# Ledger of designs, part 23: VHH binders against PI-PLC X domain-containing protein At5g67130

Target 1, 376 residues: PI-PLC X domain-containing protein At5g67130, of Arabidopsis thaliana (Mouse-ear cress) (q93xx5)
Amino acid sequence: CSNGNCQLLDSCSSATDCVSGLYCGDCPAVGRSKPVCTRGQATSPTSIINGLPFNKYTWLMTHNAFSNANAPLLPGVERITFYNQEDTITNQLQNGVRGLMLDMYDFNNDIWLCHSLRGQCFNFTAFQPAINILREVEAFLSQNPTEIVTIIIEDYVHRPKGLSTLFANAGLDKYWFPVSKMPRKGEDWPTVTDMVQENHRLLVFTSVAAKEDEEGVAYQWRYMVENESGDPGVKRGSCPNRKESQPLNSKSSSLFLMNYFPTYPVEKDACKEHSAPLAEMVGTCLKSGGNRMPNFLAVNFYMRSDGGGVFEILDRMNGPVLCGCETLSACQPGAAYGSCKNVTVQTRTPSMDSTAGSNSGGSYSGSVQFSRSLAS
Below, E stands for the ipSAE of ESMFold2; O stands for the ipSAE of OpenDDE; V2 stands for 0.75 times the mean of E and O plus 0.25 times the DockQ between their complexes.

## First folded at step 10 (VHH; framework vhh_rezetamig_d1)

Design r01 (from p02 with D107N; at its last look DockQ between E and O 0.77; V2 from the best seeds 0.00; counts 0 for: pae E 3.9 > 2)
Fold by ESMFold2, look of step 10:
Structure r01 (fold): chain B 376 residues (1-376), chain A 123 residues (1-123)
Amino acid sequence: as target 1 above (376 residues)
Amino acid sequence: QLQLQESGPGLVKPSETLSLTCTVSGGSISSGSYYWGWIRQPPGKGLEWIGHIYTSGSTKYYPSLENRVTISVDTSKNQFSLKLSSVTAADTAVYYCARELYGRRWNYPFDYRGQGTLVTVSS
C-alpha cells in the first residue's frame, strides 16, 4: 500500500503511506523486522463527552517534553544528556498531548529547559530558553479555544518571581487556572465546560511548595497523588506511590498522575513498553489508587508502539469513566451512561468533533505530524 | 569534593574486550547507599545506560548488553570497572562513569559524572 491507504499494522515506508491519524514506526523489540502503521493521534475525550469534572478525564502527558532527540545543538557544544521525546511541543500538542513535564533552571541570565545534573544547568545539558516552548503552548491555546493544557515543573528556578514573570511574558496569564479554585480535600474539580467558559485552560504545578504562596503556582502534591517513576514505576504488578505523594489510595486530593517510563530512556524499547505492558500497568495502578483511574499518563517517546499504543490505552482509560463503555470510541454523546455502540474501527479519529480553524495536519483531524523515520 | 575519572585504552580491536576503570576521589565508594554506573554516548546520539553495581556486588545491566557486560567494584582501591566483550564498531562511544542517585529521581538519575573517555573500535 501507499499514498495514505495503509491501514493499522500494514507495512509502510513513511507516514504518508498510512491513513490519516497513523504513524509509520518499527518495533524490533516484538520481533517485527519492518515498519508498520501505528496509531499517532489521540481522540479528544471532551469532543466526545463534555461537561464532567476535570478529574474524571485522562490526558496524555509527555515526560521531559522538551528533551527532544532532534533538537538543534547549541553553537560549539555537543549535548551530553538523555532524550525522552522526538518532536516539538507544537507537534506533541497537535497529536493530542495535553500534559507537559518540564525541567526549569536559572541559566544564561534567563530561565532554560535543561535535562541536567546536580540542580545546575550546563551548556551540554541545555535545550533552549523556557519562554520559547511556552510561546508554543500559548499559540496552541489561542488557536484551540476549548483545549486545556497542564504543565508540571521540576523547579530549579531561584530568581524571585521567576516562574510567574516567565509565564506572564509568554502571554499565558490569561489562561491561568488560579490556585484558589483548585480543590484541596479530594473534591471534584470544576467541569471542563466551566473551565473553558472561564478561560481557565492552563494548569501549572511546581515541585517547590513555597512558590504557591510566593508566586501563585500550585504545589503539585497538594492536588495529586503520583506513583513512582523510573524502574520501580514500570515493575509489573506494583504501583507504589512516589515519596512526595500521599498513598495512591488516599482521598486527600482528586488528581492521579501515573508515570510509566524506565529510569533510563531507550527509544527503541518504547514501542514494546507502550503496548501490552502499559495496559497491564494501568490496571495495576487503578487498583492501587483505590479504583481511581489516573488523570495523567506520563510517558517517553509517546508515538512509539506496536499498534494502538498510548492512544488506544487512553481511549480504554476514558471510556469506562466518561460514558460507561469499554473504550472512548464506543461512547454515544447524549446517550445514557453505559449505552454503547459497537466499535468497528480501532483507528477512529475525532474528526466529527474536531477543533475548528486549524489547517495543520496534526490537529484532532488529518495527518500525523511526525516525519522522523523509526527504522532504528 | 567527589570526583570520578575514567581510564583505559582509547582503541580496541573488533571482537576484543573493552576494559575501563573509574577512580573515585574525594569520597568513598563504600560509603552511603549509591549505585556506581557506566553510561556511553555513541557519535551523534544521546546517552545510553550500560549498567551499575551496588557496593555489595549486586549488578544490573541494560538487557541487550547483559551477555557482554561485567561491572565490578574494588573498594580497597576506591575503583569500579567495566568490561564489554566482543566489541564491534557499534560500541564506539564516549564512555562515562557515574554515581547514580539512590531513590530514583525521575529526571536525571546521576549526580556525579566523569569527564568521559572516547573508545574507538577499529581494526
Scores: ipSAE 0.286, ipTM 0.702, lowest interface PAE 3.9, mean pLDDT 85
Fold by OpenDDE, look of step 10:
Structure r01 (fold): chain B 376 residues (1-376), chain A 123 residues (1-123)
Amino acid sequence: as target 1 above (376 residues)
Amino acid sequence: QLQLQESGPGLVKPSETLSLTCTVSGGSISSGSYYWGWIRQPPGKGLEWIGHIYTSGSTKYYPSLENRVTISVDTSKNQFSLKLSSVTAADTAVYYCARELYGRRWNYPFDYRGQGTLVTVSS
């Protein structure tokens, strides 16, 4: 197959070979050297089941969303850092990412996005002014009036009112979900419908507690529980809470952030990470959280997969909670809870006949940016 | 202030063993609970983790390199070393030694790092 006719798991040579919403990628980590079409877009859960509280949905989040391997270099400076993504913020959002983790630093008399050490930004760890990314978010929210975006800030900004000023300058105040309306005792969030109607479609959290009162930016661990990041968070059979977080089964917070990325990112290994092991970890974290489904799934290299990738996992997270089905793809809009359509789970064996049922669910209109093929 | 400095040959032939040493000054390797690690950056790519050694001598390596990598500590010299066997052109990179802090919030766990040394694998 070629020229946009290649289906899921079909062999491909370029992104243009795959049908819309699919990405052409290899997975060497599982011994697959030949590229195949893999999922490149999420299914909008609200397009299938709307009107539920925000904390009933699971959203894809990109760890260090800005740390793009394809990001431009600063003039005359070699960047010495780990990369976590391969796609632009705009493309991430267009492909269904609804959570962004951002590391913000004071740098060069401004606030910059940096993947850095010692809590300081350096020339060799700097990416770009944070306002650039926030303007991308603003553009997306403006163009997509029903979408809700969440930003989590690892906050190394020390300038007074730095964050509030930054977001205001980016034009994001008009979308701001106010701290005063956030649930504090583990109660449900407003419905996504109400949030959209009120245009409260941007949730921003900071790692600095004082900024909630000082700047009106919500303290992250007051409103969500979070598992440990890095290697401890990807250890099979274990889902420990982050030190800064309440226990995962705490009822004081109504949001659950699940981190699923190793301490050291490895681009080539990500496709293996985003398969059966991730599905298993979701189950582990669900149990650790007292049978609470994570609301955010944070990953590296979100486009890398051996087939369904993180997108399939998201569907399996949303299905049970939103409609009582094993996967979101089995949900029937307007049907009673537990009324599921028969969905042929494309098992890994390339059987020819898998008619990819046209999931009538709302598709995201995003484009997939392909990382530079490593010129062998 | 803690300082790390890489030393070793800048040129290695294919199939040979790359050997680097990190000299630590301003502090003792034996003091505290730290990991001492090696990372590298191939030209035009991001950083890659190679492995680390704990103060107790416990080692962990990147799985794909595990069979080729040995990290050791010499406390008498306040040094730790990297050996990478059977090198190929793919091992060409700037190599850094670093001190790693485990348990901190986000995935850049280095608080100190050397300046780096370029190692080129070429016949």
Scores: ipSAE 0.803, ipTM 0.913, lowest interface PAE 0.6, mean pLDDT 91
ESMFold2 (binder alone), look of step 10: mean pLDDT 83; pTM 0.853

Design r02 (from p02 with Y112I; at its last look DockQ between E and O 0.50; V2 from the best seeds 0.00; counts 0 for: pae E 2.9 > 2)
Fold by OpenDDE, look of step 10:
Structure r02 (fold): chain B 376 residues (1-376), chain A 123 residues (1-123)
Amino acid sequence: as target 1 above (376 residues)
Amino acid sequence: QLQLQESGPGLVKPSETLSLTCTVSGGSISSGSYYWGWIRQPPGKGLEWIGHIYTSGSTKYYPSLENRVTISVDTSKNQFSLKLSSVTAADTAVYYCARELYGRRWDYPFDIRGQGTLVTVSS
């Protein structure tokens, strides 16, 4: 197959060979040297089941969303850092990412996105002014009036009123979900329908508690529980809480952020990470959270997979909660809870009879950015 | 102030063993709860983690390199070293030794690193 006719798990040579919403990628970590078409877009859960509280949905989040391996270098400077992504913020959003983790630093008399050390940004760890990424978010929210985006800031900004000013300058104030309306006792969030109606479609959290009162930016761990990041968070059979977080089974917070990325990102290994091991970890974290489904799934290299990838896992997270089905793809809009259609989940072997079940669910319209072919 | 400095050959032949030493100055390698690690950056790519050693001698390596990598520590010399066997062109990179913080929240767990040394694998 070629020229946009290749289906899921079909062999491909370029992204353009795959049907819309699919990505052409290899998975060396599982011994697959030849590229195949893999999922590249999420299914919109709200397009299937709308009108539920925000904390009933699971959204894809990109860890260090800005740390793009394809990001331009600063003039005359070699970047010496780890990369976590290989797609632009705009493409991430268009492909169904609804959470962005951003590391913000004071740098060069401005606020920059940096993947850095010691709480300080350096020229060799800097990516770009944060305002650029926020303007991408603004453009997306403007063009997509029903979408809700969440930003989590690892906050190393010391400038007075730095964040509030930054977001205002980016034109994001008009979408701002106010702290005063956030649930504090573990109650449900407003419905996504109400949030959209009120145009409260941007949730912003900071790691600095004082900024909630000072700048109106919500303190992250007041409103969500979070598992440990890095290697402890990807350890099989374990889902420990982050030190800054309340216990995962705490009822004081109604949001649950699940981190699933190793301490050291490895691009080649990501496709293996985003398969059975991730699905297993979701189950582990669900139990640790007292049968609470994570609302955010944070990953590296979100496009890399051996087939369904993080997108399939998201569907399996949303299905049970939203409609009572094993996967979101089995949900039937307007049907009673537990009324599921039969869907053939093509997990492993390209079986010929891929009746691509016409997931009648809304698809995202984003494009896929291809990683720089590692010149063998 | 604690400083790290890499030393070793800048050129290694294919199939040979790359050997580097990191000299720690301005403090003891045995002081505190740190890992002492090696990272590398291939040309035009991001950083890659190779492995680290704890003061107790416990080591952890990147799984794909585990069979080729040996990290050791010499407390008497205040040094730790990297050996990478059976090198290929893919091992060409700037190599850095670094101190890794134990148990901290940092996605970038290194608080100090050397200046780096280029190692080229070529016949």
Scores: ipSAE 0.800, ipTM 0.912, lowest interface PAE 0.7, mean pLDDT 91
Fold by ESMFold2, look of step 10:
Structure r02 (fold): chain B 376 residues (1-376), chain A 123 residues (1-123)
Amino acid sequence: as target 1 above (376 residues)
Amino acid sequence: QLQLQESGPGLVKPSETLSLTCTVSGGSISSGSYYWGWIRQPPGKGLEWIGHIYTSGSTKYYPSLENRVTISVDTSKNQFSLKLSSVTAADTAVYYCARELYGRRWDYPFDIRGQGTLVTVSS
């Protein structure tokens, strides 16, 4: 197949071979060295079921969203740090990412994004001024008036009014969801329809409690529970809460952030991680949260999988909550809760040669394809 | 004051064992509560964590490398070492030794790093 006709799991040479919304990728980690079409875009849950409280939806979130190999280097400096993603913020947003985890530091008389040790940024761990990334977010919100974006800041900024000034300079104050309207006692958030109507489409959280009163930037753990990140957070059968978080089943906050990524990222393993292991962990975390579905799923290398990946998992997280169906693709806009359509199942598996698992298999970088809307 | 320096062959043939030593100077490898780790950066890619060792001899390795990697410590020489068996071209990288802080909740937990040494896997 070719010319945008390749279906999920069909062999491919580039993303343009695959139907819209698919990425061409390999997964040597599971013994499949030949690239196939895999999902590369989310289905927007609000495009299917609109009008529910924000805390009923699940959104894809990118861990260290700024940390990719393609980010510009400082002049004369080699960057020596871990990467977590492979594409720009603009591309992530276009593919359906709606949450961004950003690490912000005082650096070079500015606020920079760095993948570094605590409160110290170095030339070799620095990526770029944070305002550049925030201008990408502003452009997305301007071009997409019904979309909502959440930013989670790991905050090492000490300059007075640093965050509030930064976001104002990026032009993001007009989308700002005010702290005064955030639920504080575990009640429902405003509906996504109401948030769009009020243009309250950017949610920003900081890891520093004092910033809420000082700068009007919400302290993350007043509004959400969060499981442990890194190796403790991916251990099978366990979904422990993060130290800063209340227990996952606490009813005192309305949002649930689920992390799923190892302590140290390895790109070649992500395709395996974002398949059956992730699906199992969602079930574990759902139970640990007192049968509360997470609202954010934070991952490294979000496009890597052996098939449907994080995108299929998100559909299965949203379907039951939003429309009473097993997966979001079975939801029927405007139908009664639990009225589900039959979902076409792709059962075709690409053939593998007898040398499966050889290191000679190629990995591909795919180009982003715009999602294809259907019958609505 | 404390410094780490990698040493070892820069060229290794496929299927053989990559072997590197890190010499610690200006301080003791037994001082404090630190892990002593190996990380690498393949050409055009980010860092990859290989593993670490505590002075007691306890090790932890990245799971996909576990069957090929051995990290050891020699406190009498103030050194720790890396062996990576059955190498391929995919193991070509700049290798760094580093002192690693406890609690791997940080994005970059290495407070002291060597200058790095390029190891090329080629016939």
Scores: ipSAE 0.449, ipTM 0.789, lowest interface PAE 2.9, mean pLDDT 86
ESMFold2 (binder alone), look of step 10: mean pLDDT 83; pTM 0.847

Design r03 (from p02 with S33D; at its last look DockQ between E and O 0.58; V2 from the best seeds 0.00; counts 0 for: pae E 2.1 > 2)
Fold by OpenDDE, look of step 10:
Structure r03 (fold): chain B 376 residues (1-376), chain A 123 residues (1-123)
Amino acid sequence: as target 1 above (376 residues)
Amino acid sequence: QLQLQESGPGLVKPSETLSLTCTVSGGSISSGDYYWGWIRQPPGKGLEWIGHIYTSGSTKYYPSLENRVTISVDTSKNQFSLKLSSVTAADTAVYYCARELYGRRWDYPFDYRGQGTLVTVSS
């Protein structure tokens, strides 16, 4: 197959070979050297089941969303850093990402996105002014009036009122979910319908507690529990809480952020990470959280997979909670809870049977990007 | 202030062993709970983790490099070293030694690193 006709798990040579919503990629970590079409877009959970509290849904989040391997270099400077992503913010959002982790620093008399060390941005760790990314978010929210985006800021900004000014300058105030309306005692969040109606479609959290009162930016660990990041968070059979977070089973917070990325990002290994091991870890974290489903799943290289990838995992997270089905793809809009359609689990073996049931669920309109093959 | 400095040959032939040494100054390798690691950056790519050694002497390597990598420490000289055997063109990179903050708050895995040294694998 070629020219946009290749289905899931079919062999491909380029992204253009795959049908819309699929990515052409290999998975060397599992011994697959030849590229195949894999999922590249999420299913919109709200398009299937709408009107539930925000904290009933699970959303895809990109760790260090800005740390794109394909990001332009600064003139005359070599970037010395680990990359975490391969797509632009716009493309991430268009593919169904609804959470962005951003590291913000004071740099060059402005606020920059940096993947850096010791709480300081350097020319060799800098990416771009943060306002550029926020303008991408604004454009997305403007073009997609029913979508809700969450930003989590690893906050190294010391400029007075730096964040509030930054977001205002980006035109994001009109979408701002106010701190005064956030649940503080573990209550449900407003329904997604109500949030959209009120145009409260941007949630912003900071790692600096004082900024909640000073700037109206919510302190992250007041409103969500979070497991440990890095290698401890991806250790099989273990889901420890982050030190700054309350215990995962705490009832004082109604949001749950699940980190699933190793300490050292490895692009070639991500496809394996986003398969069975991730599904297993979701179960582990669910138990650790007292049977609470994570609301955010944070990953590196979100497009890398051996088939369904993080998108399939998201569907399996949302299905049980939203409609009582094993996967979101089995949900039937307007049907009673537990009324599931038969969905053929696309097993790893490319079954020739083309009847990929038209998942009647809402699809995103994003494109698939390949990492720039550095011409050896 | 802690300083790390890489030293070793800048050119290695294919199939030979790359050998680098990191000299630490302004602090002792044996002091504290740190990992001492090696990372590299191939041309036009991001940083890659090679491995690290703990003060106890325990080592961990990137799995695909495990059979070729040896990291050791010499506390008497306040140095630690990298050996990478059977090198190919794919091993051409700027190599950095670093002090790692393993499992800590920072998603950037080290707080100090050397200036880096280019190692080219060429016949």
Scores: ipSAE 0.874, ipTM 0.944, lowest interface PAE 0.5, mean pLDDT 91
Fold by ESMFold2, look of step 10:
Structure r03 (fold): chain B 376 residues (1-376), chain A 123 residues (1-123)
Amino acid sequence: as target 1 above (376 residues)
Amino acid sequence: QLQLQESGPGLVKPSETLSLTCTVSGGSISSGDYYWGWIRQPPGKGLEWIGHIYTSGSTKYYPSLENRVTISVDTSKNQFSLKLSSVTAADTAVYYCARELYGRRWDYPFDYRGQGTLVTVSS
């Protein structure tokens, strides 16, 4: 195949061989000798099933979303740190990412995004002023009035009212989901329809409990359970909660953040990680959460996989919860819960065959081509 | 005050073994609860963690490299070393030795790092 007609898992030589929403990706880590068309975009769950509580949906989240291998360098300083992603915040959002993990520091008399240590940012660990990526988020929310974005902050900002001032200066206060409306007792969140109608389309959480009262930024672990990140979070057969989190099966909060990324990111291995191992870990974490599906799936290198990747897995996470079907592509808008389209179970990516493009599952505008790492 | 310095050949032929030594000065390799690690940065890429050693000889390696990597420590010389066997062009990188903070709670957990040494794998 060629010229935009190659389907998911078809052999390819360039991104232009693959249908829209796919890129030509390789995965040497699984022993595949030739690149194949690989999924690079989400299916919008709210475009298929709208009007449910926010806590019923699973959203893709990027770990250290700002830690982009192609981010600009500081003058005269080579960046020497780990990268977690390969594209801009704008492109992540345009490809269907709806959660961003950000690490914020006091640095250079401003608030910066850094991938660093001991609550200190250095020139060689610095990426950019945080306001730059927050303006990308504002532009996305302005241009996409029915979309909701969640930001989770690892917070090393000590300047008084630093976060609230930062978000106001980025023009994000008008989208702010107020802490007073966040459920605390395991209730359903407002429906995504209600959140959109009230223009409460930006959820922001901090790792610092005092910021909730001081600045109106929700303390993360009051509202969600979260599994351990890093190597403990990718250990086959276990899904332990973070120290800061209540047990994953606790009924005291409504949201569940699942982390799936190793302690040290390695781009070349991410394609294997985001394939069968991730699917298996979703099952493990679902059980550990008391049969509660995670609402956020946080990964490194979100586009890398051996085929359907995180996007296919998200479809399988959303299908059962949103419409009672095995995958999102089997959901029928307007039909009763459990009333599913016929899809072949042989195909790991039936939604890609039926939802590629815009006809039944929404469309995304992001680029699936990597600026430095086209499928090699 | 603590300083780490890499040493070893800058050019290695494919299929051979890359061998580097890190000399620690201004402090003892045996002091405190630290790991002594090797990390590398391929051209145009971010850091990659290779592995580390504790002074007891206990090691941990990145899983896809573990069959090719050996890290060892010589406390009498205040040094630790890296051997990476069966190298290919994909192993071309700037290699750094570093002191790794115990109990990873930081995204960049190395409080001291060498200046790095470029190792090119070429025939």
Scores: ipSAE 0.546, ipTM 0.835, lowest interface PAE 2.1, mean pLDDT 87
ESMFold2 (binder alone), look of step 10: mean pLDDT 82; pTM 0.845

